# VH-VL binders against Probable molybdopterin adenylyltransferase (moaB), part 15

Target 1, 163 residues: Probable molybdopterin adenylyltransferase (moaB), of Methanocaldococcus jannaschii (q57631)
Amino acid sequence: MHKRIKNIKYAVVTVSDSRYNDLIKGKEVDDKSGKLLKKELNAKVYTIIPDNKNMIKGIVEHIVEFFDVDCIVFTGGTGIAERDVTVEALKEIIEKELDGFKIIFQKLSYEEVGFSAMLSRAMAGIYKGKIIYALPGSVNACRTALKIIKEETGHILGHLREG
Key: E = the ipSAE of ESMFold2; O = the ipSAE of OpenDDE; V2 = 0.75 times the mean of E and O plus 0.25 times the DockQ between their complexes.

## First folded at step 7 (VH-VL; framework fv_recibokibart)

Design d1 (from c2 with heavy chain G31Y, light chain L97Y; at its last look DockQ between E and O 0.91; V2 from the best seeds 0.00; counts 0 for: pae E 2.4 > 2)
Fold by OpenDDE, look of step 7:
Structure d1 (fold): chain C 163 residues (1-163), chain A 122 residues (1-122), chain B 108 residues (1-108)
Amino acid sequence: as target 1 above (163 residues)
Amino acid sequence: QVQLVQSGAEVKKPGASVKVSCKASGYTFTYYYMHWAKQAPGQGLEWIGEINPDSGGTRYNQKFQGRVTMTRDTSISTAYMELSRLRSDDTAVYYCARELDWGDYEGWFDPWGQGTLVTVSS
Amino acid sequence: QIVLTQSPGTLSLSPGERATLSCRASQSVESYYLHWYQQKPGQAPRLWIYGASSRATGIPDRFSGSGSGTDFTLTISRLEPEDFATYYCQQYGSSPYTFGQGTKLEIK
């Protein structure tokens, strides 16, 4: 069994047109999921971006280059609407997808809301030795995902570090 | 079963304060934001504000800023809304409501409390 | 703030008829953030449709929600006596969160 990494450093990125628009307008931003993730993961980096594929990929590069984090957690933009491009964006850069995450997450979601679990998506993968998660925008979804993230991220990192 | 039970009707004089309670049961109180809404007689619904029962953090409608205070007691899963400097147009039914989210869907209220009538009259 | 305007203010119909309720937003609202509630006299509002088109638990399939951007619709295919009530739309797209003024669906 591989060593479990402790003291994981996280970045949190909210993907939301509405929240980003409020942000740039100087309005109070209601980012409940992002704030929850920031708090629960004690994230070193927290930011909000719009539903834009290039910005999503760009922020990954930026965080990887300029911040010492082990994991990047996205929330938002995982639905089936046209603007929901978080998963698609990340799939373009992810080097190795962790298929198990979305399967487990969807299973847990199904246990909560049944077939409605299909209305949102999630994914996880590896990029440049970092773990990236894409979560739905709701607080509840993030709370469910946190169960997996908190338990397995250190284990996954252990595997990555050992080669 | 999830339910919100609010305190009873209140009659207040102008200038006074009123504190309405909302006791939650059937779910983890600290996991869900609690919202408050106002409904004047024969009128629609107006959002007053929200509270994070875990942190105690609040956000208020600017219309009520300075007069409304939302608090909670996690030990008894109860949220409170206090409205001060009452005036006649504060006469309304006040509701607490739990915020629900799922997937990328956010910000609907379910369930609602039964409502608390606050009457402000001289 | 985002203003939601519902139309008509009052809708008088008979059981068995089709009802169409409109909710127009002053600016674009994501479908994920547009919800509908039903309220009967002397009762608290009850969630009816969430995310523009998803029926809440226990809501009959004669109810449907649709729309995007600034125009949303609640449709009742065939009215039942218990459907006569006031319906409110609500947006969670931007604070302060707002409700429409309501459409009262009454028996003709």
Scores: ipSAE 0.577, ipTM 0.878, lowest interface PAE 0.9, mean pLDDT 95
Fold by ESMFold2, look of step 7:
Structure d1 (fold): chain C 163 residues (1-163), chain A 122 residues (1-122), chain B 108 residues (1-108)
Amino acid sequence: as target 1 above (163 residues)
Amino acid sequence: QVQLVQSGAEVKKPGASVKVSCKASGYTFTYYYMHWAKQAPGQGLEWIGEINPDSGGTRYNQKFQGRVTMTRDTSISTAYMELSRLRSDDTAVYYCARELDWGDYEGWFDPWGQGTLVTVSS
Amino acid sequence: QIVLTQSPGTLSLSPGERATLSCRASQSVESYYLHWYQQKPGQAPRLWIYGASSRATGIPDRFSGSGSGTDFTLTISRLEPEDFATYYCQQYGSSPYTFGQGTKLEIK
């Protein structure tokens, strides 16, 4: 068994045009899923960006360069609508996709909502020794994903760092 | 089965306060936001605010800010809404409703409580 | 605040006819956050359509929702007697969350 990394450092990024617009207008932002992730992962970085590929890729590069985190967790923009670009943006930069995460997440989601689970997509991948997760934008989807993330992230990081 | 059961009708004088309860059953109470809405006689629905039953955190419609307080008791899976300094135009049916979501879909209400009629009269 | 304007206010039709109910938002609302409810007299609202187009559990396929941006529609292809009620749209796109004023669908 590989050594599990403990004390994992997370960044959380919410992808939402609606919440971003509230933020730049100076309104109180209702980001329930992002705040759940921030709390449950004790995130060192938390931010909100619009549904934009360049912003998604840019925030990954910024966090990797300027912050000491092991893992970046995105929430939002994972559906099949034209404006849902989180998965597409991350696929352009990740070095290896962790297909097992997607499969397990969809299995758990199917048990919760049945066939409608096929309308939402989640993914995980590796970039520059970091794990990147992309999750649907709802609180319950994030709660489901947290079961997996909390259990396996330290193990995955152990594999990435073993000589 | 998922169920929200509200406290019974209230008759209050102007200037008084009312506290409506909403008891949840059939689901994990702390996993879902609880919302409250007002429906005045012959009128539509108006959102009052929400509470996170896990943290106790609240957000209120500015129209009601300063007069509304939402609380909960997780030991009995019950949410409360208290409205103070009652006026005649507070006469309405008040509903609690559970927020649901899945995937990227968010913010519909299911189920609703049966409603609590609050009548404000001298 | 996002104002939802429903039209018509009252729609008088007979069983068997097609009904079209409109909900217009004062600013764009993502379809994920636009929902419809049915309410009958003396009853609480009931979820009917979520995410603009997805029927809630047990809702007959004669009901369909569509639309995006500022314009949303609820269509009933062939009215049944039990369909006569008031329908509300609701948005979750920006706080405060709001409902439309309702469309009352009544028997002619």
Scores: ipSAE 0.521, ipTM 0.848, lowest interface PAE 2.4, mean pLDDT 92
ESMFold2 (binder alone), look of step 7: mean pLDDT 95; pTM 0.962

Design d2 (from c2 with heavy chain G57D, light chain E30K; at its last look DockQ between E and O 0.90; V2 from the best seeds 0.00; counts 0 for: pae E 2.3 > 2)
Fold by OpenDDE, look of step 7:
Structure d2 (fold): chain C 163 residues (1-163), chain A 122 residues (1-122), chain B 108 residues (1-108)
Amino acid sequence: as target 1 above (163 residues)
Amino acid sequence: QVQLVQSGAEVKKPGASVKVSCKASGYTFTGYYMHWAKQAPGQGLEWIGEINPDSGDTRYNQKFQGRVTMTRDTSISTAYMELSRLRSDDTAVYYCARELDWGDYEGWFDPWGQGTLVTVSS
Amino acid sequence: QIVLTQSPGTLSLSPGERATLSCRASQSVKSYYLHWYQQKPGQAPRLWIYGASSRATGIPDRFSGSGSGTDFTLTISRLEPEDFATYYCQQYGSSPLTFGQGTKLEIK
């Protein structure tokens, strides 16, 4: 059995046009989900970016290159609106998708909100030995996802490092 | 059943302080942000601020910054809003409201408290 | 801040008629962050529509919400007597949180 990695280092990225606009204007930013993830994961990196594919992919590269983290957690931009491009952006760079995560997450979401769970998406995958999660923007959704992330991320990392 | 029950009407003099309570039941109090709104007589709704009942962290509308203090007592699932240095234009009905969200949807209020009338008069 | 302007201020209609209420934002608001409330005199507001187009639990299907960007609409296909109230839109997209000034739907 593979060992579970402890002391996982996280980066948190909020994807939100509205929150980013508030940020660049020097306004108080109401990023509940990002703050929750930062706190719960004791994230070493925390930032907010707009709903832009290139910026989403760019921030991944930046974090991978300049920060010592094991996992990057995105929140926001996973709906079905035109500006919701987080999943699409990450799918362009992910080397190996963890299909099980979105299945389990949608199951848990369905238990909470029923068929409306289909209106948001989530995903997980591997990129350059790092684990990447894409979560919905709501605090509640992030709380649900955190159950999976906290329990299984160390196990996944163990597999990645052993072979 | 989820309910928010607020304290009774208050009558205050200018310069005084008022503290309104909002007791939550039927759900996990610490799991949802609590918001407060002001509605002057015959007017619309105005957002005052929010509190995270778990951490106690608050965020206020700049208009009320320096005069409003939001707190909570988790042992009795109760949120408080205190407004100080009261003036006549503070006369209004004040509401507490639970914030809900799911998926990518965020920031609607359900339910609301029944409201607390605060009258400021000399 | 994002200013929500509702129109008309007062809408006078009769039961059975169609009602269209507008909420215009001073800047773009994601539909997921735009919500509607109903309020009757002497009562607290009640959630009516969330995410621009999703009816709250128990809300009749004669109510519908639509819109995106800066223009949002609440429509009542056929007014019932109990529908006459004040309706407020609210945005959660930008700080501070803001409400429209409300549209009073009154009986003609």
Scores: ipSAE 0.720, ipTM 0.911, lowest interface PAE 0.7, mean pLDDT 95
Fold by ESMFold2, look of step 9:
Structure d2 (fold): chain C 163 residues (1-163), chain A 122 residues (1-122), chain B 108 residues (1-108)
Amino acid sequence: as target 1 above (163 residues)
Amino acid sequence: QVQLVQSGAEVKKPGASVKVSCKASGYTFTGYYMHWAKQAPGQGLEWIGEINPDSGDTRYNQKFQGRVTMTRDTSISTAYMELSRLRSDDTAVYYCARELDWGDYEGWFDPWGQGTLVTVSS
Amino acid sequence: QIVLTQSPGTLSLSPGERATLSCRASQSVKSYYLHWYQQKPGQAPRLWIYGASSRATGIPDRFSGSGSGTDFTLTISRLEPEDFATYYCQQYGSSPLTFGQGTKLEIK
């Protein structure tokens, strides 16, 4: 069995046009899911970006280059609407997709909301030895994902680093 | 079944305060944000604010900032909204409502409490 | 803050007719954050449509919601007597969250 990494360093990125707009205008930002993830993962990095492919890809490259994190967690922009581009942007850069994450997340979501879980497009992938998760933007979806992330991220990192 | 049951109607004088309660049942109280809204007679709905029942963190509409305080008691699954320095235009029905979310969908209210009429008169 | 303007203010129709209720936002709102409620006199609002187009549990399929960006619509294909009420749209995604002023659907 692979060594399970214990001291995992996280970045959290909220993807939302409206929350980004509130942020740059100096308004109160209502980012319930991002703040939940930041707290529960003791995130080293936390930021908000708009629903934009170039910003999503750019923030990944920036975090990988300039911050000491093992894992990046995105919340928001994972639906099927035109402006929902988080999954599409990340698929342009990830090296390997972790299909098991999506399957388990959808199973847990199905238990909560039934067939409507089909509309969720959560995913996980590998990029430059880091794990990238993309989660739906709601607090409930992030709570569901946290069960998986907290349990398995250290194990996955162990596999990545040992071969 | 999921229910929100509010405290009874109140009559207050200008300058007083009122504290409305909202008792939740049929779900995990700390798992969902609770909101409060105002509906003046013959008028539409106006959002007052929210509380995270788990942390106690609040967020208020600026129109009510400084006059509203939202609290909760998790041991009895009850949220509270207190409005101070009451004026005649605070006469309204006040509702609590549970925020729901799923996937990328956020911020609808189901259920609502039955409403609490607060009357402010000399 | 995002202002939601509903039109018409009052809509007078008979059972069997088609109703179209409009909600216009002052700035773009993702459809996932746009919701509709029905309210009858003396009652609390009830969730009707969430995410612009998804019916709440138990809502008849004669109700449909659509729209994106700044323009959203609630349509009732054939009015039943129980459908006469006030309908509110609501946005979530920019603080403070806001409601439209309502459209009163009344029997002619």
Scores: ipSAE 0.531, ipTM 0.849, lowest interface PAE 2.3, mean pLDDT 92
ESMFold2, look of step 7: ipSAE 0.490; ipTM 0.830
ESMFold2 (binder alone), look of step 7: mean pLDDT 95; pTM 0.959
ESMFold2, look of step 8: ipSAE 0.517; ipTM 0.843
ESMFold2 (binder alone), look of step 8: mean pLDDT 95; pTM 0.960
OpenDDE, look of step 8: ipSAE 0.664; ipTM 0.900
ESMFold2 (binder alone), look of step 9: mean pLDDT 94; pTM 0.955
OpenDDE, look of step 9: ipSAE 0.677; ipTM 0.903

Design d3 (from c2 with heavy chain Y105W, light chain Q27E; at its last look DockQ between E and O 0.91; V2 from the best seeds 0.00; counts 0 for: pae O 3.1 > 2)
Fold by OpenDDE, look of step 7:
Structure d3 (fold): chain C 163 residues (1-163), chain A 122 residues (1-122), chain B 108 residues (1-108)
Amino acid sequence: as target 1 above (163 residues)
Amino acid sequence: QVQLVQSGAEVKKPGASVKVSCKASGYTFTGYYMHWAKQAPGQGLEWIGEINPDSGGTRYNQKFQGRVTMTRDTSISTAYMELSRLRSDDTAVYYCARELDWGDWEGWFDPWGQGTLVTVSS
Amino acid sequence: QIVLTQSPGTLSLSPGERATLSCRASESVESYYLHWYQQKPGQAPRLWIYGASSRATGIPDRFSGSGSGTDFTLTISRLEPEDFATYYCQQYGSSPLTFGQGTKLEIK
């Protein structure tokens, strides 16, 4: 069995046009999911960006280059609307997708909300030795995903570093 | 079945305080934000604020800031809204409502409490 | 804050007619954060449409929601007597959460 990495360093990125607009206007930003993830993961980096593919990819490169993190967790932009491009953006850069994550996440989601679980998408993958997650924008969905992230991320990192 | 049951009608004098309760059942109380809304007679709905039942964290509408206090008792799955320095225009039906979200969907209320009438009169 | 303006304020129609209710936002709202509620006199509001276009559980298919950006619509294809009520739109795409002023659908 591969060694499980402890003391994982996280970055959290909220993808939301509305939250970003509030941010740049100096309004109070209601980012429940992002703040939850930040707190629960004790994230070193936390930021909000709009629903833009280039910005999503760009923030990944920025974080990888300038911050010492092991994992980047995105929340938001995983729906089926035209502006929901988080998954599509990340798929363009991900070197190796962790298919098991979305399968397990959808299973857990189905147990909670039934067929409505189909309305949310999620994914995980590897990029430059980092683990990237894309989560739905809802708090409850993020809570569900956190169960997986907290339990398995260290194990995944162990495989990456030993392999 | 998910239910929110609120406390009974209140009659208060101007300057007094009122504390309305909202008892939740049928779901994990700490797993969902609880909101409060005001509806004056014959008027629309106005958002008062929200509370995270797990952490106790609150966010209030600026209009009520300084006069409203939201709390909860997790042991009995009950949320409270206290409004102080009551005025005549505080006369309204007050509702608690559970916030639901999933996926990228968020911010809708289901269910609502039955409402609590608060009457402020001299 | 985002102001939601509903129109018309009052809509008088007869059973069997088509009803169109509008909700306009002062600035863009993501569709997943725009919701509709129905309220009858003496009752609490009830979730009706969530995410702009998804019917809540038990809501008849004669109800539909649509729209994006700043313009949202609730449509009732064929009014039933029980549909006459006040309808509110609500957004939580931007803090603070806000409601429209409501459209009262009354019997002509």
Scores: ipSAE 0.040, ipTM 0.671, lowest interface PAE 3.1, mean pLDDT 92
Fold by ESMFold2, look of step 7:
Structure d3 (fold): chain C 163 residues (1-163), chain A 122 residues (1-122), chain B 108 residues (1-108)
Amino acid sequence: as target 1 above (163 residues)
Amino acid sequence: QVQLVQSGAEVKKPGASVKVSCKASGYTFTGYYMHWAKQAPGQGLEWIGEINPDSGGTRYNQKFQGRVTMTRDTSISTAYMELSRLRSDDTAVYYCARELDWGDWEGWFDPWGQGTLVTVSS
Amino acid sequence: QIVLTQSPGTLSLSPGERATLSCRASESVESYYLHWYQQKPGQAPRLWIYGASSRATGIPDRFSGSGSGTDFTLTISRLEPEDFATYYCQQYGSSPLTFGQGTKLEIK
């Protein structure tokens, strides 16, 4: 078994046109899922961006270049609507997809909501030695993903750094 | 099986306070935000605020800021809403409601409590 | 805050007719965050449609929701006597969350 990395450093990025719009208007922003992830992962970076492919790719490049993080966690923009582009944007840049994350997430989601789990998309991948997760935008979906992320991220990083 | 049961009707004088309870059963109380809404007689629904039962953290509609306090007791799975400095236009049915979400969908209410009538008259 | 304006305020129809209830938002709302409730006199609201178009458990297929952006619709294809009630839309897309003022669907 590979050594498990301790003290994982996270960035959290909320992808939401509506929350971003509130932010730029100077309104109070109610980002329950982003704040849950920030708290539960003790994230060093937390930000909100719109549902835009170039912003998603750009924030990955910025975080990797300027912040000392091991992992970036996106929440939002993973559904099947036209404006949901997070998974598509990340697939344009990730080097290896971790298909097992998606499968396990869907299994846990099925236990919670049955066949409707098919409408939620999550994914994980590797980019420049970092792990990137994309999660659905709701608090419940993020809690489901956190079970996996907290348990396995250190193990995955251990494999990446030893290979 | 999932149920929200509220305390009984209250009659109050202007200037008094009222504390409405909402007892949850059939689900993990700390796993879901609890909301409160007001419905004046013959009128629509107005959001008052929310509480995270896990942390105790609250957010209030600005219209009620300074007069409303939401609390909870996790040992008995009960949420509370206290409204102070009551006025005649606070006469309404007050509902608690559990926030649900899944996937990318969020922010609907199921179930609602049965409602608590608060009457404010001089 | 996002204002939801429902129209008409009252809709008087007979069983068997088609009902169309409108909810217009003062600014764009993601369909994921727009929800509908039914309320009968003396009762708590009940979840009817979530995410603009998804029926809650047990809701008959004569109810359908549609719309995006600022314009949302609840349609009842063929009214039954039990459908006469007040319907509210609600948004979660921007704080504070808001309800429409309601459309009362009453028997003619």
Scores: ipSAE 0.535, ipTM 0.850, lowest interface PAE 2.5, mean pLDDT 92
ESMFold2 (binder alone), look of step 7: mean pLDDT 93; pTM 0.942

Design d4 (from c2 with heavy chain Q62K, light chain S54Y; at its last look DockQ between E and O 0.87; V2 from the best seeds 0.00; counts 0 for: pae E 2.7 > 2)
Fold by OpenDDE, look of step 7:
Structure d4 (fold): chain C 163 residues (1-163), chain A 122 residues (1-122), chain B 108 residues (1-108)
Amino acid sequence: as target 1 above (163 residues)
Amino acid sequence: QVQLVQSGAEVKKPGASVKVSCKASGYTFTGYYMHWAKQAPGQGLEWIGEINPDSGGTRYNKKFQGRVTMTRDTSISTAYMELSRLRSDDTAVYYCARELDWGDYEGWFDPWGQGTLVTVSS
Amino acid sequence: QIVLTQSPGTLSLSPGERATLSCRASQSVESYYLHWYQQKPGQAPRLWIYGASYRATGIPDRFSGSGSGTDFTLTISRLEPEDFATYYCQQYGSSPLTFGQGTKLEIK
């Protein structure tokens, strides 16, 4: 069994047009999911961006280049609306997709809300030795995903560094 | 079955304080944000604020900032809203409501408490 | 804050008719954060539509929600007597959370 990496360093990125608009206007931002992830993962980086493919990809490059993190967790923009482009954006840069994550996450989601689980999308993958997660925008969805992230991220990193 | 049961009607004088309770049952109390709303007689709904029952963290409508205090007792799955320095225009039915979300959908209320009438009169 | 303006303020119709309720936002709201409630006199509000277009559990299929951006609509294809109530839209896409002023659907 591969060694599990401890003391994982996280970045959290919320993808939301509405939250970003509040941010740039200097309004109070209601980012429950992002704040939850930040707290639970003790994230070194936390930011909010709009639903824009180039900005999503750009923030990944920025974080990878300028911050010492092992994992980037996105929340938001995973629905089926036209502006929901988080998954599509990340798929353009991800080198290896971790298919197991979305399958397990969907299963856990189904156990909670049944067929409504189909309304949420999620994904995980590897980019430049970093683990990237894309989570739905809801607090409960993120809470569910955190179960997987907290348990398995260190194991995945172990494989990446030993392989 | 999920249920929110609020405390009974209150009659207060101007300048006094009122504390309304909302007891939750049928779900994990700390797992969902609790919101409070005001509805003056014959008027619409107005958001007062929210509380994270797990952390106790709160966020208030600026209109009520400085006069409203939301707390919770996790041991009895009960949320509280206290409104101080009461005025006549505080006369209203006050509701607690559980926030739900899933996927990318967020911020709807289900269920609501039955409401608590607070009457402020000299 | 985002102001939600509902129209009309009062809608007088008869059972069997089609009802269209509008909720207009002062700025764009993602559909994920736009919800509808029904309230009858002396009762608490009840969730009716969430995420702009999804019926809450137990809500008849004669109710439908649609819209995006700044314009949202609640439609009742064929009014039943029990449908006459006040309907509120609500957004949580931007702080603070806000409600529309409501549309009262009354019997003509």
Scores: ipSAE 0.209, ipTM 0.764, lowest interface PAE 2.0, mean pLDDT 93
Fold by ESMFold2, look of step 7:
Order: C-alpha cells, then sequence, then structure tokens
Structure d4 (fold): chain C 163 residues (1-163), chain A 122 residues (1-122), chain B 108 residues (1-108)
C-alpha cells in the first residue's frame, strides 16, 4: 500500500548561542546548516534560538500551535557537553521516540568519523502528531540526516495518520 | 590522499590583477567549502573569503569586498581567487584551505594548499 | 568582529620545558568554533587542535587544548625540538572568521 505522505511541511530551528547573538545584534548571520535544511526541505518556518531548554520547548509549542507544519527539524546543541541541551529539552516533551533514526544516523556517522560517532547524538520523536528531529549542528551532519529524513518522513507520517 | 595544489608564484605591477588556482584531489570537491587566506611577509593570517563549490556562492571579508572574486570549475576540481587593482601591501602568500566539520564542531581547515607568493612591485 | 589576542607574542623556552599559549577572544566563542594551527617558516599552517580540545590526526598527546568563553589555552607538557613554531588560534563563531596574531615559540 501507499502510506507515504508527499507534500510535507517543515519548520527548521537552529540552536546556537553564537548565531543567535549575531542575529539580535543585527549582524550578518552565517548559518550554513540551517540554510541547507531550509533549502533542501523547502521549510515554511525558519528561526534561530539560543542554547536554552525553555526556548527549545517553547518554540516547539509555538510552532505546533500557530503554524501548519508536519515536522520540526532542529540543528545544533546535540553533543554531550554540559551546554548541549537540545536532546534533553526535547526528551522532556516528546511522546514517543523513534530509536531507529538515532541508530541509522550513528551508523552513517560512523562511516564518516569512526568511533567518535559515539560523542554525537541525534534524535527523532513524536509530539502532537508531528515529527521532531534533532540533528548535530554541522553541514556534514545535516547532509547525512537529510538522506534519512527525505526517504522516511512521509512513510512515518503515513503511519501516524492511519487513525 | 587529500591534497590542495596551488599555482606558482606571481610577480605583478601595481594596478594589475592576479588569479590563483587551487586544485583539489582525494575527496569530493563539491562537498566542502573552500576558503582563502592572506599572509603578508612576517605577518599573521587574514581570512579573505569562502566559496561553496557546489553552488558557486561566495562570502568575502569586507576588507577585500570589491577587489576579490572567487570562482571554481567543478569539472577539474579547481577553485580560483582573483584579486584586482593590486597594491604593494597585497604582497603576500595566499593559501586555499578546505573547511571541515564534525558533529556539532565547525569551521577548521584541513588541508591547506602549499601557498602562492604574489609579489607586487613597481 | 571577534578579535583574538594571543599571549605572549614570543615565548623563548628550551626543549623539555612546559609551554602555555593563551588565546583571548573579545567576546564569548563556543568551544566548537575555536581551533589551533601550527606553522613553521616557509610552510603552510597545519591543523593542530579543533573544537578547543580535540587533537588533529597524528598530533602527539603532549599537546592539549582547553578553555571556554573568552579564554583558551594550548599547552605543551614537554617541549621537543620539532615543537618550535608559530601557533595561531582561529574562531568560526562570528563572521568574519578571524585568526589570532600568533605566538612564536622559539628555542632559547
Amino acid sequence: as target 1 above (163 residues)
Amino acid sequence: QVQLVQSGAEVKKPGASVKVSCKASGYTFTGYYMHWAKQAPGQGLEWIGEINPDSGGTRYNKKFQGRVTMTRDTSISTAYMELSRLRSDDTAVYYCARELDWGDYEGWFDPWGQGTLVTVSS
Amino acid sequence: QIVLTQSPGTLSLSPGERATLSCRASQSVESYYLHWYQQKPGQAPRLWIYGASYRATGIPDRFSGSGSGTDFTLTISRLEPEDFATYYCQQYGSSPLTFGQGTKLEIK
């Protein structure tokens, strides 16, 4: 059967203190990974927020409430350092985690960086009928994730909407 | 093996232009941003700008805006930097460098080209 | 733009000694975006440390990087003859991309 949703509407959120500081100071912002995601997913919503749990959770609630999107894609703040809070913030709100995404992403990342893939975290989960992805902040990591996202998001949405 | 090989040294008169080439090998040329930097004799490093080899899109340091043009030819995996209206203080070694990233880490350079000495002399 | 100030400008030491090289940023830089290079006369810069603390491939473990915010250091625990060179820090956190002016580590 044909379960795949084809016209997927995306939001892209970049999580970066440095890029947010440039933005609020009216400076030119160089957000290569966010721009890549925005272009490749034809995102309807694009924004930059700081590395802050409440901002991450708040932007999810805001997008879900006020924008017609199927999927939110975060980039940045997914490492293991103390200030990397994107995965932790999203785990506080997601209803179901899609562990397969993490496993496949880490397998593909291993092919790129070897054992250091253990230090990088990606996540996908379900919240209020939407898919939320959290990706590492670099362009290469986003390209790797896009392979998975473009192939599988429509299928996942199809399952979610079976009723 | 990943390698960047630059064109040879140039001697130019003030007011002329120079075009430096940087040929990449051992990796997918269009997958990584290419940068250029200047090092005047006895001085440190100064960023000139970058090019996305896939799209051809560029960003330049404001200090060089209007005098620098970066291009590439993806069929031969080669990046170019052209600097016009040369002045004596443009005498320097010019480097190309490939930008790398990993996970959440971004914006370091490996490898660098061997450098191209440009001498501007009357 | 973010100004990176390296200290000292020149550091004169003997083989076997410990070296500490400082890089101070004019505003906060995330460690993800702070990198170090070594350069010897007549050679291109070489990646040494990326992300403040990760050694590039083949860099000896006597080199370590640390720091956060505005203050970063490169430490060499026991100097070898091949370590005498100029070291540059570089930031990617804010455009334009900038380098420090360098610390020349020279043999006494």
Scores: ipSAE 0.491, ipTM 0.835, lowest interface PAE 2.6, mean pLDDT 91
ESMFold2 (binder alone), look of step 7: mean pLDDT 95; pTM 0.960

